VH-VL binders against Large ribosomal subunit protein uL10m (mRpL10). Designs and how they scored, part 31

Target 1, 224 residues: Large ribosomal subunit protein uL10m (mRpL10), of Drosophila melanogaster (Fruit fly) (q9vpl3)
Amino acid sequence: RGKINIQRPKAPHYERARVVAVTQPKYPELPKAKSCFKTRAERTQQQQENPYNEIIAREVRNWLDHSRLVAFFHLSSITADDIFRVRVQLHKQNLHLKSYGSKIIEQAVKNTRYEAIVPLFHSNHCIVFSPDPEKTAALLRIVRRVPQMVLLGGIVEETMLSRNQLVAYAQMPGLHAVQAQLVQTLSQAPGHLIQQLQAHQNSFVQVLDVHAKNQMNEETPKST
Short names: E, the ipSAE of ESMFold2; O, the ipSAE of OpenDDE; V2, 0.75 times the mean of E and O plus 0.25 times the DockQ between their complexes.

## First folded at step 17 (VH-VL; framework fv_imvotamab_arm2)

Design z3 (from y3 with light chain L59R; at its last look DockQ between E and O 0.23; V2 from the best seeds 0.65)
Fold by OpenDDE, look of step 17:
Structure z3 (fold): chain C 224 residues (1-224), chain A 120 residues (1-120), chain B 112 residues (1-112)
Amino acid sequence: as target 1 above (224 residues)
Amino acid sequence: EVQLVQSGAEVKKPGESLKISCKGSGYDFTRHWIGWVRQMPGKGLEWMGMIWPSDSDTEYSPSFQGQVTISADKSITTAYLQWSSLKASDTAMYYCARGHDIWTGYFDSWGQGTLVTVSS
Amino acid sequence: DIVMTQTPLSSPVTLGQPASISCRSSQSLVYSDGNTYLSWLQQRPGQPPRLLIYEVSNRDSGVPDRFSGSGAGTDFTLKISRVEAEDVGVYYCMQATQFPYTFGGGTKVEIK
């Protein structure tokens, strides 16, 4: 009984070889494994802007455009119950607490005067809106009682203010516009502002820089 | 100059009501906290609470919540501390103090104090 | 509530010598904004309290340079470099980091 050489099998009969050759499934060349890793470009293109996000972005813009007081907060380990309590307190003062995703905020403020606020939204955050800038004092008193809400800054009468400037604004008597201007002038003491802003999230410093740059660009007379 | 002037010393009996006052001057009364601090005879300072006179926003110490009422009349730049029913244990010196600003909470100016004596 | 503990209860000091008062809090006094709202008050005999130091190390207006505050987190110190006769009284630390605000028990500074 001849040892079947398993290493060199005898060539099959010609007819069998023909049948095997014809029946060999031509496996389509495995498409070169398009690396399942959609190129960053393809991933970015397929992010079909969820129509829902557009609606929310419009809402955010609407709030920004109709608010004379806007305050930005970082949320640090706050419970849903605590948020609810704060929301109720704020609501009693006609202050509206909202939370949005960072992407929604980016979309909402893109190519607007508010674009500088984008860096503030890298972490858990919330925004308080009010049509009344005189509610700044009420806002500050309420949030001072909530250590989980970290005040980053705000917008009062279309002017970006740091935390300290907001506090100063709340302490000043008189016309809101004059108050805002005075606070800006008083806070321009360069050294103290920088130190305090550095203590806050690096993101707020970036927002102020952008705002300052924008103001400088507007003051450069187009020498035409 | 910032000044807080308190009402005069009071001698009362247990069960009587009392309202003492603190009048602020030399600053914007509506833009600073007014706090009340108790000092029992020979004892330390105890924070009772504080009020924002502009809208009467108040914060109480839990130890004094429901025991006293803090109020303010911004039209006459005056804050008040009130008892509905005095106890002998309410015998103390009471100070009003101005908060430095809306946020920091430290008291930079103090009244002269009001001595309240409750005895049968 | 944050408990403020002062030591010593009494500090007899010789005129011209330094004095040191300690204040310890039961929890950190660093607020979420990064500030520490600790203040020191002086109460002279028969007088109302007076602010000396705010936010750990800042002297209030009119406070002599001989007073200094230091510390961080839970441990704070008030120092008087050279005690004068007018410095006799009770000193209090106060925290305003969270409600309710609370005082230390006080330290009595006396002249030997």
Scores: ipSAE 0.841, ipTM 0.934, lowest interface PAE 0.5, mean pLDDT 87
Fold by ESMFold2, look of step 17:
Structure z3 (fold): chain C 224 residues (1-224), chain A 120 residues (1-120), chain B 112 residues (1-112)
Amino acid sequence: as target 1 above (224 residues)
Amino acid sequence: EVQLVQSGAEVKKPGESLKISCKGSGYDFTRHWIGWVRQMPGKGLEWMGMIWPSDSDTEYSPSFQGQVTISADKSITTAYLQWSSLKASDTAMYYCARGHDIWTGYFDSWGQGTLVTVSS
Amino acid sequence: DIVMTQTPLSSPVTLGQPASISCRSSQSLVYSDGNTYLSWLQQRPGQPPRLLIYEVSNRDSGVPDRFSGSGAGTDFTLKISRVEAEDVGVYYCMQATQFPYTFGGGTKVEIK
């Protein structure tokens, strides 16, 4: 048990499809959010009409501003029950699983250094936020058991890291020393953008490359 | 140099408890999985489970869940495998092994093994 | 659980000749990130296992280049290009793509 434990029986699959269809008339066209699950927050957002895009964009902005760890995933087909279990496991570790539409992400990151992440959200996705960069190891251990969440990369202490760099970050001895070093390096007001680009230019390209390959080749990405 | 040094051979009776150890050195013990592998006499290898020592996050093989306890004490860089009540069928060689990293699951360093003999 | 099947059970080989060990999995070992978490271990008589190959084809540090790994999907091969006396032992494949991690049943390489 691990990948398909909640909806293993295939019968009556036609009745389940019909039930989903009859429960859809209440939903208007989704606001481009690619979500295969319902949360309390998402249910509340479905009930708000205007201006919910700006409310949701402010929520994303708030998460980005207050999270020292952000991880981006491509989300493959997964049942609502399974993603809920993952959300609960993550939440116990102060890791917050969210999903937003690409237009909302674009609104949220407009005029920020993270504007280039918008293409990652044109496909089915999810994001994990946390105030604790020390939780990177816990995140990786939890999602390793969830192959439907394909790690694309992330942001740790305002530094963009590729998938492989996130794994390396979780391996580094003396995380406090590394965090202090990163804060000291990144606290230079002049040239923050230039310094970030110089230090992580390869990571930025690889995040986009991994995303493009994963979108095209379901089983064939090989990245650095 | 990365080293995994296991406790010595054990001869026990059925029903007794046992805790064997694996001490890691030469690397950051809290940043690598420690796995346990059983090899019954004349048989192949069986993965029993593994532990992430920094927070004791543990993954068990279903065949061993509830039958053994995997634990670690990061202050002395030591992982443990423990039985509350040994059976004769627990007679085997037990290896600890270090995971290469958090993600890949390769075991790049192995202890010398601990022979456990359980006989009435 | 992913079942790993090794063939042959025993491989007697003339010194200096090649040996080939097959490992087949009950399902694809390609994880959703595109990587294949298949490794090969060597266990010499009376010794603990030793990592030879990780991620299908990468030799671990200090492993002689006469050892090579190949394969994809469900079918994997460990080759020893010129068997030496020190290569006697049991070889195991192991998958870490999916929990629980599982081993093949082992292949004994011996000199005939």
Scores: ipSAE 0.745, ipTM 0.888, lowest interface PAE 1.0, mean pLDDT 79
ESMFold2 (binder alone), look of step 17: mean pLDDT 94; pTM 0.958

Design z4 (from y3 with heavy chain H32Y; at its last fold request DockQ between E and O 0.29; V2 from the best seeds 0.66)
Fold by ESMFold2, look of step 17:
Structure z4 (fold): chain C 224 residues (1-224), chain A 120 residues (1-120), chain B 112 residues (1-112)
Amino acid sequence: as target 1 above (224 residues)
Amino acid sequence: EVQLVQSGAEVKKPGESLKISCKGSGYDFTRYWIGWVRQMPGKGLEWMGMIWPSDSDTEYSPSFQGQVTISADKSITTAYLQWSSLKASDTAMYYCARGHDIWTGYFDSWGQGTLVTVSS
Amino acid sequence: DIVMTQTPLSSPVTLGQPASISCRSSQSLVYSDGNTYLSWLQQRPGQPPRLLIYEVSNLDSGVPDRFSGSGAGTDFTLKISRVEAEDVGVYYCMQATQFPYTFGGGTKVEIK
């Protein structure tokens, strides 16, 4: 005379193991009165296959894959006039200001090397994309005038950089600039050439060292 | 060693034009702000503006906007401060200074100054 | 524009004794990234300014440790623990949190 039919057919461990094996246990909402595998799987799959979300997520992936410079910002309250002005200034420098929902970002970077950026998007945010990493200095100068855009970090040449590393990157000459300086140096007198090659050699080693350290900082033991 | 060497003292009359210079050496001139600071006789310091030499991105103090022109020639690592028509009130010492980096706004190296005297 | 107010205007000090210079801003100097872009400059007689302290409390390279900076928000202090003859000059605070960059009016340190 107890709860015979409810307790045995509703064994929580067996029934939840089957549901977990079929559906992804990501959403906190459970269906009413019908806790069956197909209902949960259908809801999860339909949400994952939302065509507008997938199109927008593909756009984000395309920006990430084709941008050699990406910067992430927390966005505080800002007037429509001020954000428009900033967007225009950025666009003049081939810097593209975008904003996407955190779920779209999660979908876009799932199973990619960029999955670690997802926590940055739990609050109000914006992203700046550019195909031109030499525009990092212009980006920093523009956003320094806009305290409402709080720089969190970025990606340069597919390397994740912290805020401080991004600022340091903008201060150092690029490989193209170092190569151009070497050509100019070779056209000068021998004594001057020796001094300039030693200076460029040190600068070039510093750029490569920063790049190598940033690359190693992104690796995990389980990603081999 | 980082050096900022400014052009020599100038004595001018009201209405004349003037362009003073600041030559940077010992660092990558194109990767640092160069700022200009005025000090009137017996007075404090006033920030006039600054320039990013690689692309001539310029920020002016509102007090000096339209009154002076800040420019740079990165090929000779030189920044300039220019007046089209001097006034007696422009009599002052003018310093150039290098920003520490893109972001912070600390001036870590200073030129020796250029004394400009405007009198009739 | 952020107004920077320095006190005192003049600080006569006996050699070896401490000096304290105050700088007050018209609004908070804390930028949205949490950093405070306040610096202190020294101008010895007949010389250009020289950076002493950046970001409130950090000594620039080659600055003696008898100089120290402190403060937060709108109120900042430069201290010289033991004034030397070479410390004679005018001291300026400067903010770079917001354009235009602005200086305090200066404090002249003199030996009594």
Scores: ipSAE 0.726, ipTM 0.882, lowest interface PAE 1.0, mean pLDDT 79
Fold by OpenDDE, fold request of step 20:
Structure z4 (fold): chain C 224 residues (1-224), chain A 120 residues (1-120), chain B 112 residues (1-112)
Amino acid sequence: as target 1 above (224 residues)
Amino acid sequence: EVQLVQSGAEVKKPGESLKISCKGSGYDFTRYWIGWVRQMPGKGLEWMGMIWPSDSDTEYSPSFQGQVTISADKSITTAYLQWSSLKASDTAMYYCARGHDIWTGYFDSWGQGTLVTVSS
Amino acid sequence: DIVMTQTPLSSPVTLGQPASISCRSSQSLVYSDGNTYLSWLQQRPGQPPRLLIYEVSNLDSGVPDRFSGSGAGTDFTLKISRVEAEDVGVYYCMQATQFPYTFGGGTKVEIK
């Protein structure tokens, strides 16, 4: 039985050849010119046009738009278990920990007021969202216990804050307290002004009285 | 001016319960940590734990976990340190202190201390 | 737990002379944010502790400039340029980088 030349297989019987020819899936000839290697640009574009990414980007936008507190974190070698633990702790405080890819974030914030946050997302990052800015203190206390979460900054009441500013914000008196202080300060201002004005007047009157007394003493003729 | 005023000296017997207090004034009590520090006679300072008075978030030293309870009443701007059952080894000066900020945690203001003596 | 080791235990100093206290940590005190949460406290006899320096080198309000702090990572130093009589007491370093917070054993500064 002759060595089956694998390089030149004997032509099948005519009938078999016919069946094989008819049963061969006709794959549409992909235009030869499209190099199998999607250019980096095409890959990037395809990634941008991924419907899934768009959906997620919309989700991110929705979170951003409905959150009064947003905090950005870099994740440094954090385990899934640690993330889960933190997530649970945050959730108890109505803080929502989310993680998104940099491209998704970029897409989400494109042409928005939040576009400035894009440079923060060069590595592994997570975002915490909250509808309540009063939870800033709770957030900071929780994440301070997690060294793998590096606070980069945040957004509070549509204002971007640095890490230090977030800390400061968390320690600021509540809006009501500030308002109360303002009212107190404003209410005291007229009183202080009046006191200062009165003090000046009183001082002036005293000076005038002294002057008048001195003039009267000069006019008293020494009756020799 | 920030002030922390602690309750007076206590003399107790072993097995008795004790609750000492630290009243804060001159600042927003709800937005600063209050910590407790133990100093045994002739010894150094020991961090026991701290509490965030607004929501009573507490952090304990492992050495003191379960041995003491730190609590706070924000309505009267007072923090507490309590023992369910005192031991002779609990004889010490106890200081309350305010954390500087929510993040750094170093103590910038201190109470005058409460001396607790536990003797049979 | 981070162990804080202070040296010396006792530092007898002549009035007007400088003093130096060392504090070593068992681990780096640099937090993930890049800050080092080391503080120095002074405790005068019969008084509560007082904050002197925070974050390695920052003087707290009202603290004389004769006090200075330096260091990085695991090695820290408190210096008193000219010791005064009021400087007598025990000095503690404290780390607040990691829970639990821990103090050094203290250094007693005395006047010779």
Scores: ipSAE 0.849, ipTM 0.934, lowest interface PAE 0.6, mean pLDDT 88
ESMFold2 (binder alone), look of step 17: mean pLDDT 93; pTM 0.952
OpenDDE, look of step 17: ipSAE 0.845; ipTM 0.932
ESMFold2, look of step 18: ipSAE 0.693; ipTM 0.861
ESMFold2 (binder alone), look of step 18: mean pLDDT 93; pTM 0.953
OpenDDE, look of step 18: ipSAE 0.842; ipTM 0.930
ESMFold2, fold request of step 20: ipSAE 0.721, 0.721, 0.720; ipTM 0.879, 0.879, 0.884
ESMFold2 (binder alone), fold request of step 20: mean pLDDT 93, 93, 93; pTM 0.950, 0.948, 0.952
OpenDDE, fold request of step 20: ipSAE 0.848, 0.838; ipTM 0.934, 0.928

## First folded at step 18 (VH-VL; framework fv_imvotamab_arm2)

Design b1 (from w5 with light chain V30T; at its last look DockQ between E and O 0.39; V2 from the best seeds 0.66)
Fold by ESMFold2, look of step 18:
Structure b1 (fold): chain C 224 residues (1-224), chain A 120 residues (1-120), chain B 112 residues (1-112)
Amino acid sequence: as target 1 above (224 residues)
Amino acid sequence: EVQLVQSGAEVKKPGESLKISCKGSGYDFTRYWIGWVRQMPGKGLEWMGMIWPSDSDTEYSPSFQGQVTISADKSITTAYLQWSSLKASDTAMYYCARGHDIWTGYFDSWGQGTLVTVSS
Amino acid sequence: DIVMTQTPLSSPVTLGQPASISCRSSQSLTYSDENTYLSWLQQRPGQPPRLLIYEVSNLDSGVPDRFSGSGAGTDFTLKISRVEAEDVGVYYCMQATQFPYTFGGGTKVEIK
């Protein structure tokens, strides 16, 4: 077998390669689409060919550790243009749309209280992370307009919430504001502190009890 | 008790501007949608749009986009519907309504209505 | 936009007799979360609309149990088991599954 292929390379071609290296190419006018969401086949291939699974798992752990709001979605068929628009809209609200393979999620949450989320990632999915739990309302408003993102539930302030509990949470004062008020109250007289804790507990419990009773009523099976 | 109190009836000429109001009380105004619904004389109901008062996030019906402005002032718990130039076809009853929650989209409380009459 | 079609336009009914109102949508009202965001409103003469039923079949607080809702997909029904004098008015279905929200054309319930 010849060691040099004369059929293809010619001196003029070599000369043009040098000129191209000196001349900086013009960048494209149109932005290329960048999708963070992958088809099922691409997810399977990435899992099999991902030499950096631990690096990506560390990324997921970092998002989980630094996010006070995490929401989980089943993702139906959606165009790259549409998901890009949704990602931009979410980003304006400090909401970060991500997708990861189920093996990576499993690796990221191993030996944590979040191990229960792994089954959510056996199908096409996406996750929204935010450091700002007050953005739950903005998240719900945005995704309500995107039926392809089916809300499964989430985590707010380290508490696992169902879809209906997330909706109820969005109707209440922020938990962070309530937590700050509790710390301030601890500096007051003991009797005053007890009354304030009971009032805050009763208000919060009443909202969750109404939501739980509504959810129980909606999920009560027909007797037949 | 949840209350939505709207501004009084208006009689206007074509080309005039108008801003009608809806004041909410008895609940946290900033954490519920306020929607606007038109009812033309002898006709049914039409959804015009709605606003989330805390950040003024607004959704318009395509039929009304660019025709009206929906706004809110959360400091006085008031939502507004505004025309820059009224037409005779804007003669109607206008209702504000509160969404039950952020998600379901049904309206659980309604204002008394504001009759707007635009005659040439 | 989802078109909502109500029948009948007018429903004259003898006191104590049932009334039935149909609402049909141009598309399924089942949202991707498997819920159906269809509600029924009552507008008595000279009054604003009032919520009767949400999510197809759930009565709003304070609504008499003679009202009931049913249906799925594109076909929905409001029933009044025994019409009373206070039930006179126009009834609307409304969908909130998809923006823009849309209403049916209304059904007038009248005595006699």
Scores: ipSAE 0.710, ipTM 0.871, lowest interface PAE 1.1, mean pLDDT 79
Fold by OpenDDE, look of step 18:
Structure b1 (fold): chain C 224 residues (1-224), chain A 120 residues (1-120), chain B 112 residues (1-112)
Amino acid sequence: as target 1 above (224 residues)
Amino acid sequence: EVQLVQSGAEVKKPGESLKISCKGSGYDFTRYWIGWVRQMPGKGLEWMGMIWPSDSDTEYSPSFQGQVTISADKSITTAYLQWSSLKASDTAMYYCARGHDIWTGYFDSWGQGTLVTVSS
Amino acid sequence: DIVMTQTPLSSPVTLGQPASISCRSSQSLTYSDENTYLSWLQQRPGQPPRLLIYEVSNLDSGVPDRFSGSGAGTDFTLKISRVEAEDVGVYYCMQATQFPYTFGGGTKVEIK
């Protein structure tokens, strides 16, 4: 019985080879060992399934729903100390500075009326919330002193505003002032109209009187 | 029309207190900065500070911090600049001016100026 | 503090001729919002200052078009295309990019 060369096994007979080929278990390719270094993208996807993220997303939604003033900022190279300083200043004005991850924001606003804000969150960002839209001026004045905070836009009274529109809004007369002015203007309109109508009538009557007087003077025969 | 009317010229002695005024009209006084600018005789303009009359938010130049007080009374649309103790070096023309908007500090409207003379 | 340097100190000009005033800042006046808060003011003799130009090149209301502003970063220029008698006075640049706001030293425009 010839020494089975274990190093170079003779090819099995054709029939055996066929049976072996058919009976060889096709093991699913072992998933390529995903390098332990989960890409930032993979880490971010796994964070979406974290119950904690859901809680935070709900918090963000709650802030958005209950705020009448929301302002979005880009943060450029700001220190923690500077952020704290600004936070304190804002807090004194009942303005709430919050920072959330982009993914959390995306989750929070998904399928909501706020979905349009997602593109504003590409890097380091913060949001300022306030229940009082009249604090817009205070917010802008505070932030103007912080060059590291770049205003991107905001939401005031459920309306999305650009940076320039926010500035304009801050300098607009209060609604009550505008309403008062409108009422004053409207209240003056009837008076002016009546005066104008009366002026024309009075003028007409005066002209008629002059005409009548002139006719009477022409009809008085010079009694020679 | 936007107008800023300042109080009249003042002649004071060193050590006396002084408060000068700037009354705004023709616009919403509470929605614009009011700034103060000093001009010493024959010299250039110096920014002293500014105030937001609605809530009295105030910004000072470091050179004038603690030397003067800027205040405002929104009820009478008037801003104030005051000294607790005048010095001879405070002799100057003082202008109030309105800031154009909340972001910008350029002054689009100016008062006529108040001349302050401090002499012994 | 941002130092504003104006040149020349005095600019004698013949009526009808152009005038040019330079203002240089010690640092860039471009703010984080990409705006440049440089303004030019005119002060006629015995009068308060008047705004001419804001944000480098925008003419204020009522300012004649013979005035123009240009520049970027740290170098700015005010030009008067044709000097008139009423243009006599001192001109100031002002920066409002950073607190404290600061003025240039002024340039006196005179008629020769």
Scores: ipSAE 0.791, ipTM 0.901, lowest interface PAE 0.7, mean pLDDT 87
ESMFold2 (binder alone), look of step 18: mean pLDDT 93; pTM 0.953

